# Miniprotein binders against Uroporphyrinogen decarboxylase 1, chloroplastic (HEME1), part 3

Target 1, 365 residues: Uroporphyrinogen decarboxylase 1, chloroplastic (HEME1), of Arabidopsis thaliana (Mouse-ear cress) (q93zb6)
Amino acid sequence: SSSSSDPLLVKAAKGQAISRPPAWMMRQAGRYMAVYQKLAKKHPSFRERSENTDLIVEISLQPWQAFRPDGVIIFSDILTPLPAFGVPFDIEEVKGPVIQSPIRTEEDMKRLHPIDFEKLQFVGDSLKILRREVGEHAAVLGFVGAPWTIATYIVEGGTTRTYTVIKNMCHTAPDVLRALLSHLTKAITEYVVYQVEHGAHCIQIFDSWGGQLTPEMWERWSKPYIEEIIHAVKKRCPDTPIVFYINGNGGLLERMKGTGADVIGLDWTVDMADGRRRLGSEVSVQGNVDPAYLFSPLPALTEEIERVVKCAGPKGHILNLGHGVLVGTPEEAVAHFFETARNLDYQTLFQNHVPAEKAEPELVV

## First folded at step 8 (miniprotein)

Design p53Y (from h0 with T53Y)
Fold by ESMFold2-Fast, scan of step 8:
Structure p53Y (fold): chain B 365 residues (1-365), chain A 82 residues (1-82)
Amino acid sequence: as target 1 above (365 residues)
Amino acid sequence: SDLTQRLEELLQRFWQLVDEIRRLMREGVSPEEIQRLLDEIEKLFEELENIAYQLGNPELAFDIEELFDYIMELLASLQSRL
């Protein structure tokens, strides 16, 4: 249940009364920071940086030390758990992540096995350290890719712009694709629970490529597996909020709410007031400042943050970008974003509500 | 370095294309202009990927993919207004 000792971000996720919106950013640690660039030059392997406990902790804490966000998300990759259930990958110089042995047939499916957490101890160890380091001052966030998004990487063999293989499998090998999605659902459920048990206050599910599906196709190929994950996690970790985010989700908001997630992350293309109207004031939302505003003059960024916060309402809002931090983002703008969030006060922002006109007093004759 | 300067130039071109798409969202757009934008985006990202290769930076590939997703999402919003 909700405790008064919960971090601000967790209280917001649960729709509890708070004095201001908590704030964090997707892709919070990264190359926009000089300190990250310096560390990456010293440790050039991305696999090393995402799979070494000391480096994961150092990187995850870089934005915490610089900006003091209300959430600290573990530095990791969406593909990190894949080798632990039978899908090895490499990170290649030009292509990024590559899966040399994609899974596309019943025979390929034989390589899959239940998730082996001995191969993921660096995740659990990192979360424990992060939880200790931030204390009561921030929420620790874990994350995971949704089954559709992960399946796309696996069947495409890495990053894709065309989605040719997975779209073809929807028609030519639907039983294989369903079996893959089912296996991923089980592995992902266990991985979420593992992260919670090792220190995550909150989990975000990313269905980054779900937005590439029509709403009907998303209902068929993604939603049921996400619902299964959320249902199972809620039974085993009832006090842990789940945030759900899809890139390009304007057409999916009501369907995303239907998954049972506590918080729906709005894409930057969605108007916050419209999104709030469609989702209702009783559900929590995350987002959704356009990351391009971080390249704007600071006063314009302040105005946009205040506009988004006012549209989201005085509770159940986790301030964020409606997309990840983009390369080239000025650190000064990120600092200003978090400082602006800390200086907001809901009482002040919503104090100007005009009360209903009182009827003229009845006169005694 | 020359490669780093070229990367900065390509990133500036990326933001110029974003600004142009936003302008067209206000002013209106033709299918011919959409095709031109697609062609320019494809050329830009081919060059960005080539620079990432020359710099030997696999992490930059993730950053480039995020930029591609962002501009394609913006372009899709523009196309829906046709």
Scores: ipSAE 0.261, ipTM 0.713, lowest interface PAE 3.9, mean pLDDT 87

Design p57S (from h0 with N57S)
Fold by ESMFold2-Fast, scan of step 8:
Structure p57S (fold): chain B 365 residues (1-365), chain A 82 residues (1-82)
Amino acid sequence: as target 1 above (365 residues)
Amino acid sequence: SDLTQRLEELLQRFWQLVDEIRRLMREGVSPEEIQRLLDEIEKLFEELENIATQLGSPELAFDIEELFDYIMELLASLQSRL
């Protein structure tokens, strides 16, 4: 396929020459939008909203209709693929996601099976519809959790703030944990390919809980599995960019680059100029406006967007927040963010500016 | 409703804590102040989780977890300045 026919976001991901940064937001559809809240009152089950094709499509298109971002990410849950390979879950009103039968032993591993896409047709059908509706104007994004992040949910039995069970398994049951991570790697690889084959232009891998590991532990327990996924996906889907994001990733940027991802998402706490310098010119970056700026006066938001864009450089930048959209975010600010991105012009911003990778190296404290 | 008003009050307190942490990043911070912030964050998020439970909203529970991640990353940035 011709790179000239690719959506703006895909061109940016590949580091190609473009006139402005594309923009989208993590958690783009959701409760901050009045239209979403109305739909959620009519359909109160989150599982229903994330597993019904018509609802997934309607929700995913809400920010497209309101704001015209350059990327439309499928409305879904990070746990959505789990039942398809043998890990059922529920979303409880009190505790959120609950995995009633955690996997912690060799015997528990016998419940796992290869991923069954018959159970995930609503994902493929939704992506196909989204590609038809917006593919001429915006990139369709799929996403998946990284093996470590997914294993944490499975092993802990749901959400965790301590990571006690999975951290203990690194020492007391490492063979079981490696077997689980290996199974997840295969299932996730197939799920990524499935999303691409059904309409995704681009895939984001979320290793949200990877930031809870030391760099050494992340190199051991997360990086090899992510690298295997990226390598396998690039062989089967060579034209599809992979974006890689870890929440709280400031200490991991160089290691994230080593995974083979096309785009590294920067956390909002990372200075964009420092991030670009550390990553160099061979990968693209995504982010990383502090989501709190969406609560600022609109001129201050404009100034921050322009500052971040100038620091990221004139190519290889997907403008985003350095975090998901936070509850209570004004829709007016989100509209302004996307309008600001559309009105940027690299030719105007970068007359004789020196990009970050040519800047003097800085010792990161 | 009473619960909705209480949620708004707690979200306002969240942003007040965020502003306080940013101020301390500029002015300097002590280990005792870090511990106080941790205690206040713990209390705030216990109340937020309680409200989410009473409202029966799993999405609000997810949103609260995102707020927790955000403020803890901000606090980690503050701690790195010690």
Scores: ipSAE 0.393, ipTM 0.778, lowest interface PAE 2.9, mean pLDDT 88

Design p62A (from h0 with F62A)
Fold by ESMFold2-Fast, scan of step 8:
Structure p62A (fold): chain B 365 residues (1-365), chain A 82 residues (1-82)
Amino acid sequence: as target 1 above (365 residues)
Amino acid sequence: SDLTQRLEELLQRFWQLVDEIRRLMREGVSPEEIQRLLDEIEKLFEELENIATQLGNPELAADIEELFDYIMELLASLQSRL
């Protein structure tokens, strides 16, 4: 049960009555903002920017200061927790993230250990500061990669377009892969709880690479571990909503609902009305404005936002893009998106909508 | 710099391809047009990755992968209309 003091975004995640949809964006802080680009020139190491408390806080607050979204997500990297449980990485100028010693065998598994939060104090400290800075005006969001997505980075040695190593391990070393996924599930669960205990109002789980699996393979290799995380987190942090997002998730919506997540993030390719019908009213939805609308004339963006909101319905909707903010996005369009969300009013938008449970009693004459 | 100007040109070309794919979704598409789009997308992203490498910016490389994911999902939607 959620309290009346919860931020607007948390109330929406829990399906509570609210006056308008809250709004935030995936990849909210980043290169589309001039202030971010200027800071990146002063601090050119991405790892420094994602592991220094002062820089994390400054970057995370850049979009909040500029646009006042209803959610402030911690600026971090999906690989950030990896060194804390035995998987070091570097960010190379040419290749990007590189895991110097991939895990592919039983012998490699010996390097893994329980997550050590002494190596992640910058995350906890940043969340505490963000929570203080936004006060009552926004929800602070943490995030984490799902076990399949993280395992893909680990066994591939970094980014991949082929998924050759992990797909081969499904057949040639399934016991090693299951053991890795189980270790990741425990580490990720602890990391989510850590983020909540240090200030996150809400957590988003990303299974970006899960979309590269067939639905049957995703049910086998990803879904069970995500379910385990969600169940464990809900037991320990019962008031914290969990958002679940997969890129290209149109074929997975019903299966994603089955994970126990409070909010299902819809990809921009999913029709919001169709997604709502398929998911039903028991879960909330997030999304799913096509990020290309941010490059459209502002009236067209307004019309699309209103269309998406009407399709999502008068409760249980967190307005977002159905994808991360794309490089080159005009800051004016982002400002307009958030201003549009703040100016929406569910009563005005749905003035003739009467929920079934509140239907007018029959007149007796 | 010349590299920064080239990046802006390639990003504009990206949005031109997006507009073309959306036009074909309205007007109809042939298998030959799908193949041409795949070839143009591959060439564009080879150039974008080369620029990111020359600029020494792994974060820009991640941004480019987001653009690639986006246009490939759009192309998949177009392919479903064949």
Scores: ipSAE 0.405, ipTM 0.785, lowest interface PAE 2.9, mean pLDDT 88

Design p62E (from h0 with F62E)
Fold by ESMFold2-Fast, scan of step 8:
Structure p62E (fold): chain B 365 residues (1-365), chain A 82 residues (1-82)
Amino acid sequence: as target 1 above (365 residues)
Amino acid sequence: SDLTQRLEELLQRFWQLVDEIRRLMREGVSPEEIQRLLDEIEKLFEELENIATQLGNPELAEDIEELFDYIMELLASLQSRL
């Protein structure tokens, strides 16, 4: 019951006093690791790897065993909960995720039902095991897609660069789209609560395709549903911080703050100092090292990490990339990132930021 | 191995294009140069998607979309300097 028992990442998310930033990475487990590639060769089906408890646990723990990040995110897919509320999908060898029966009409909506957690026991079981394995040494993260992002998959029938069907529905079938987003909001809220009840310390909401909307369209079609989810989750799980991330979010930061999220994830294109200024001190931030720095010489990576940390300030910062880990990222660079984060000390960093001649009598913490 | 070698070549071209965009962020750029970069990005990603399709790897297709998002955000940053 004491906040001192919270993992470092949870303390940072709540803006509590800590000695260093916690660190984790989006797309932390996966293809850049040799151990993952070896496992994927033995179990070539992505559905098998993301829906089998033993494989989920093994994969999720691979980066923790190798690098000891302060966060362990469950290995899963953004589409994983969809079959549990009436939207089956396949992962096709050529096309990737495919929803064979998209939802685009009032008739299609009849296939939706309340979320059935019997279909998602592998998620709950995996979170429970992860929580036990990491103990107090790391936070377990769950995650979910925002209603707009999930609706885009559903109405487009899979991945898309054009977003033609969903953008068209905003104009030609807004009542159907609103009804779909409302159903998704209820299902997503229950899925977040389920993850928390089964071991997640923290939840990240991804509105990966929200950045494709103008700020005014995002305010209309995404923000209200995210606010509803956050509000509902905070009532049922008041101690669980929520991180909110959108790819390409530079134009949306103030609107993202308005959702009620505890932590705003900054895209790598946002200057951390500017992002902090725009968001103020009331919310925490996550990010936002450019993932390309993982391809740089290690001293340059160290300097960039320190620069970002200094700009974010001495509390309320979860160190991360401002994007997911990119294909071809060297494992050595990922190891160095986490070792650098563990060796940081806020007291040292912020005392050195102020020249001795200008230093105040009190220590900067 | 031929497809794998072609993939590696295209990934090298991706990082070269990223480096070019970063250089232009320092030196300045014209609207016509932005259009040329868009055309080059479109061609590169058409080839990358074709290779991913031929290799039959859905995770690689997702990785390629991550690279596309990354370079488009970089290009948007360059456009903001105009």
Scores: ipSAE 0.500, ipTM 0.820, lowest interface PAE 2.2, mean pLDDT 88

Design p62H (from h0 with F62H)
Fold by ESMFold2-Fast, scan of step 8:
Structure p62H (fold): chain B 365 residues (1-365), chain A 82 residues (1-82)
Amino acid sequence: as target 1 above (365 residues)
Amino acid sequence: SDLTQRLEELLQRFWQLVDEIRRLMREGVSPEEIQRLLDEIEKLFEELENIATQLGNPELAHDIEELFDYIMELLASLQSRL
């Protein structure tokens, strides 16, 4: 059947029987790779690199060519779809991403419009090429920010450490914030479907800033919009698994499961055995090797990978870090991570039986 | 360059702080030690951001934010043990 021909990562996401965990990494392409650094010197604009089809494809394929992960995520930016629905941004040399005209009032909301995919053809074209290049051997992943996370950028005018404006809007302008989140929910739903229709096997939703809310506030201001997205996407793209990740998500796991996501990504601070117990066997998990282990001796990294895999269980596990790849990560460690994952065998790891030819009982002579 | 060497020194200091926090998680910690760690982390990241700006590398600024998130989660785990 079609499900039998799915990539290993998709089978794992669906909880199907497989021989080993698939593996990929958040922030898989990037500055830790010498080949990326050379390309970035030649093409110094991040917007150029994230909005040019040829460059997106080249960068996305760099880790696949070097390490052969089981997933290839499109090189893109969380802000990439924003201009297509009325929120332009710039990347300034000193400040990084800047939204020159934040949305904070009913009047500001008039700038928003339905998402225009003519402005995002480079995403669709890149996904088609990636699917052609690796689709028989690896899953192609698309991604998107959750409504709360994207609203935070829009309202704050860029990155923030305090979350002051958006947190204040929860109290002082809740109707405006709800209207913004609703518009984002529609745009994000269409963007996810667009990515799937153009080649993504799997989508990851990042609610990176959701961890800044208490569980009760997250359930009010983020969860309903994520549920709406997942429900709509599953109705239109029923064969596409959705992975859901929040940084620092230990207090949110049960609520995250409630969103209807197929796979819950565990933060590196969560004990995998505890997380698996709390989530149960009916949902798949992703993660969650502490990225610091990539700076450890290779045997220690192997032991930690095996420990995490054993805790996650013999199905429904996508091996990953519990965080993005950190700056300075040795390429040798990344190569070792993926080689270790390829050489794992669930039967060997979970074997509590003797070979088919049974060993003789222990005898006292 | 001197800035590149200083960046390497600060990244090494980052991993030394991570190791110290992990040691304190095993051995026990006081509220005064947590405050000292927070102060050292704040100073370290002010210097890292300044160097990223001087090097003219906006991607490094994002990398530094990820390191900050990582160590702050580790520190929060330490605080929860009190």
Scores: ipSAE 0.469, ipTM 0.804, lowest interface PAE 2.4, mean pLDDT 88

Design p62L (from h0 with F62L)
Fold by ESMFold2-Fast, scan of step 8:
Structure p62L (fold): chain B 365 residues (1-365), chain A 82 residues (1-82)
Amino acid sequence: as target 1 above (365 residues)
Amino acid sequence: SDLTQRLEELLQRFWQLVDEIRRLMREGVSPEEIQRLLDEIEKLFEELENIATQLGNPELALDIEELFDYIMELLASLQSRL
């Protein structure tokens, strides 16, 4: 159910009648903003910035103060919950995220335990503060990585371009991989519920590495665990919409719809009209402006935003990029994106006219 | 900073490759041209990762992976048009 007091983004996610699309961006806070770069110089540890409540709140609110998006996503890392269930990581200057003790064997699995929220209080506290600060003006978003994506980090020991270890485990150690994915599914479910209980209006699930699988492999190794999470979350948090996004998802749209998510995020490579047609009317869509348009002249950006919005239709659309904000994106373009979204009006854009009813003349002979 | 200027130069080369791939998507492409693009992308990202390492910025390393994912998705879209 939904009340009239739901934020614009939540109404869009539920497919309710609204006057314009809400807008937010994946990777909304970050280094493209001068204020973020200044703060990062003062607090150079990414772990500090993503695990300190005051810094999380300040960073999360930087784009909201500057641009007034309709969604405020908590500044966090996809790996943030990992230490709370037995997978410590660090962010090293040379390699970025590193998991010093990857999990690849039955013996390694013994290090895992149920998620401990005492280690994640900074997430819950930050969400509560964000909810209070934005009031009724925006939706607060939480997020989480999908089991396949998180398992990839854990098994590979960090970021990967080849996916060699995890793909090999699909054949050589499938029982270990299934056990890992099952543990992650339980931990992720609890983490999503925790975020909702602490203030998130909406949750986005990122299967960032799912697009690297063939559709058949994704159906086997990712989809079932995402379905389990969505089903469990909807039972416990029935009023909270779930957005589901995969990088490079053109071949997966119908399968993504099958997960039970309320909103399917379209990758920038998908034509919005085609995506809308393939998904039908039962789900809402998010996206999918090519982030490269933020580097184009502002009139071209406006035209592309209007094109995407027209293709998505006058209901069930959360305007976003079809990818995260890329490094070097001009702040002026981001400001223009959100200003453009606020100035849209569905009635004007679609020029909806009720067709005049015409009665045919009666045949008189 | 010399490293900052080098990063800016490499990011300009990234966007030049993106523009070239988009042009080829409109005009047509050969398998040989796709292989050349892949080789140039791999060299560019080796240099970008080296700069991120020299700057001691792990968050930049993550951003570079996002750029790599973006251009590889673009290249895959180009390949599917063959």
Scores: ipSAE 0.437, ipTM 0.797, lowest interface PAE 2.6, mean pLDDT 88

Design p62M (from h0 with F62M)
Fold by ESMFold2-Fast, scan of step 8:
Order: C-alpha cells, then structure tokens, then sequence
Structure p62M (fold): chain B 365 residues (1-365), chain A 82 residues (1-82)
C-alpha cells in the first residue's frame, strides 16, 4: 500500500488521484548543462564521476537544483554493477565502454559470481544522500538494465550496432546464453532490491536493446527474465513501483504490460492516445514527448506537452520524453518543460460538461 | 578548436537531416529516397565517430551512439509509411 506522504511520481505510478502529472527526464543530468560540463572538465574520467559518491550526488542534484523535476534519478552507468558479479569493464578514451574479456562460452561463464555489494557501496551511499536531500519533494529513482540488454554488452564486448555475436548465440550457443541470462536475472534482482533498500522510491528497467529482437525472439530471450525480476522484486519490495522502458517499443506494448510492471514507458514514436488505449487503465504510462521538441520554439513545446498529457488522461501518467535527453538540448527548453508540467492542473484540463438534455434536474419540492 | 567547430557543423547537419525526414513523413517518400537517407546517415555518423575519436572523448562517443539510435528509429518510422 502507499502512504499519503508518497512523492507525486510514486502516486502517479500507482494510478492514484493527483492534481497534475509528475515530470522527469531520462538522462536529465548531463552534457547539455553548463554546470555538468564545468564539473566534467575538472573530473574528466567518466568512471570517476559515476563511481565517486560525492560526484554522483552532485551531478544527480544538478537538474533538481536548476529545474525541480518530480524525479531525481541517480547518476550512474548501465554497466556499473557488472564488476560486482565478475564482468570488469573499462571506459576507453576513444571507444567508450569496453568489456575486454567478453563472455561467449561455457568456460567464460566460470568468471561469474553472485553480486558483491561491497564493490557497489558508492551506489547505496549516493541513494541514501539523495533520499535525504530531495525525498520529501521528489521521488528518487534507481535503474538497471534488463538481462538481454546487459548480456548484449557482455557478449559483444561493449557497444554494438550489429548485434551479431548475441544474435548468433541464440542459434549456436543457446544453453550458454540461457545460463548467462539466468545469472544476470539473479544479479539484477539483487541490485534492484539493494537500490530500493538504500533509498530509491522507484526503479526503471531499461531493455533499450530489446527492440533489436523480433517480438517472438523477445518473448523467448528477454520477457521471461524481466518477468522473473519483477515478480521477485514485488515480493520483496511490494511498495516500490517499477517502470519498464524499451527503445522502439511500438510493437511490444501489450507484451511489456504482460511483464507485471506498474508503468510502461512509451517510446517517442508511439502516439500517446493509441498507446493508452492499447494498454488500458490497469497500468500507468510514462512519456512520451519527442526529445526533438526541446529544439523547437517554446510555444510548440508547450502545445506538445499539453497534447501528450491530454491523451494520457487525468491519472496514471508520468510525463517524460519518449527517449533520453539528446546532446545539445537547450537548458531553456528543459526548464520550460518542467515549468509547463508544474503549471498543469488536471481539474482545469479535464473538466467535463454533461449535456443539459441528458442531465436529470434535482428534485425540488 | 577546429575539431570542436567541425563537431558543431556535423551536429547541425544531423538536425537538418532530421528535419528533412520529418518533412518527408508529411509529404510522402519513395524506396529510393529511403536508401538515399540511409546512405547519408551512414556517412554523417562515420564523420561524427571520426571527430569523437580525434577529440578522445568517450562520453561524446556515447552521445553520438544515442543520436544514431534516434535517427535510425525516425527513419524506420518513415519507412513504415511506404
């Protein structure tokens, strides 16, 4: 059950009555902000910035101090938990994230072990500080990659545009891939619970690379592991809503609802009214303003925000972009997005007029 | 400095290409136009990756990856209208 003290975002995630949509942005901390760029020049290592408690807290709070979003997501990397269960990575100057020893064989699997939270104390410490700083005014969000998405990084050795190795493993080494996905499912479940226990009000699961699978292959190679995570987390953390997002998810919405997530994040290419109709009222939605609108004139951005909000309906909506904030996004547009969200009022926006001919007059004697 | 200016010019070209794709979504497209756009996207991102490499900025390389995902998704949306 939720208490009356829950943040606006948590109430929206649970489909409870609220006065306006809460708003936050995927990748809301980052290079589009002058204060972030200044800090990054002083601390040029991305690993340092994502693994040092003081820096994580400072960066995570930069958008909150500037814009007062209704959600504050911990500044972190999707690969951050990997070394804690046996998959070290480096961030190379030229190539970005690199997993120098990919896992592709049964022998490679022997390097994996249960997740060691002594190696992730900076995550837990950062979440505790964020909860104390903003917890009465905003929801603290943790996040994690889905097993398929994380397996893709591990198997490919880093970022990929081809998905060749992992797609090949579906056919040539399916038992190895299932064993890897099973190990990741256990580690991810523990990492989500860890984040909740250390201060996260809400968790977002990213299966960003799940969109590279056909619906049939996603049902086989991703959905079952996500379902297992959500079931286990809800059993251990029953009051914590889970948001589920996939890039390019227009063809997967009903299947995503089937995972048991509380909130389905809509990709920016999905029409909100269509997505809401397809998902029904039993689940909440997040999104889905096209991030390109942040490069548009401010009146056009306002009109698009209002359009999306009206299509999503008067409850169960977390306003967001349908994608992460893109490089070069004007800070003025981000400020305007959050100010627009704060100035919305569901009572005003969704006033209904009952036609006089169908209204029954009060009995006056 | 010259590399930073070239990066800004390539990012401007990215947004011009996005605007072109959106206009074609409104006006209609042919398979030949889709192939032309795909070729232009591939060339643009080869140049963007080359500049990111020369600047030695891994976070920028990640940002470029996200721009690639965005425009490819936009192109897929355009292609579905054929």
Amino acid sequence: as target 1 above (365 residues)
Amino acid sequence: SDLTQRLEELLQRFWQLVDEIRRLMREGVSPEEIQRLLDEIEKLFEELENIATQLGNPELAMDIEELFDYIMELLASLQSRL
Scores: ipSAE 0.413, ipTM 0.784, lowest interface PAE 2.8, mean pLDDT 88

Design p62Q (from h0 with F62Q)
Fold by ESMFold2-Fast, scan of step 8:
Structure p62Q (fold): chain B 365 residues (1-365), chain A 82 residues (1-82)
Amino acid sequence: as target 1 above (365 residues)
Amino acid sequence: SDLTQRLEELLQRFWQLVDEIRRLMREGVSPEEIQRLLDEIEKLFEELENIATQLGNPELAQDIEELFDYIMELLASLQSRL
């Protein structure tokens, strides 16, 4: 059965019975690891590291080799698929991602074309290798940005703190923005399917900039496109769980549930018990240990992991941070996080508490 | 080495601000204190971005943006308690 052969993380995503929560971390591979820093000095271009199959595989497997997480996410960039459908970008030293020719007008839209996977072979090849290397011991995760998040990069010309251009387009050029979001929805759907066909067990959708919208605006400008992607992917890849995460999502949980995602990733500021109550048992949850706990003494980290797991309940939980790994995180703390997750046992944690028996009533003479 | 030492000092100040915001979440907060925190955060990240520029490291620049995202989300949580 598919169910018996699925990795632990996939079983959790589907809400199936398991003995412990699987665990992985957002931003799992990176500069907090000494081995990554050495590789980055040898290969200083981030685009080289994120677009070369051998480097992608080596980097993605660094945390697997060190810590044995239950999930191995492909080392990649949220903007990686963009050149394949007509949006070139550069990564500049101080500015980070830069889109030299933003799309803001109907004329600009003419540059867009259907996604060309010949430009993304390094993604497909990397996923195939990761799937073989990890075997049955972990799930391989792919990921993609949501249409609103990707559109924000494209129309702003890169990273933004103000969101001025895209928010203005909601009022001054809504037809252009809708056309862009529609094109992105098609490209993203194809990119998700491509990742699944090449080895991803599970896909995470990141709507990192969705938290910058009011709930009403998010329902208008982001949610419908995410729903379309999830619906299309489930038709073509019915056995692949979809995880949905928004940074700062406390106000959006019920709306996120409405997208049809199998797993809702909780932000670290959300109380896990409240999040579970609001989402109910029909969806699984991911998260949401505050990444700052990785800077705490190890016993305090253990207590927080156990608290979060107990609040999430005995099924449908993928243990994670409620944010990406922060710069300066000790490798020892990351190792301890995964070792703690492996040593958890749901039967032990959720022992049926038998209430103290009432004292036997005094016999009357 | 001087820049790397200054970076370390600023990262220590970042965690001190995080601890202060968490304390205010427990004890209560005023609009005036929120404004003070915003000013201190702005000054801290201006210095962090300046160091990232001087070091010419785009990954450090991204790390700093993630720290900014984290502390602003923490501050937003504090503001919602008003």
Scores: ipSAE 0.418, ipTM 0.777, lowest interface PAE 2.6, mean pLDDT 88

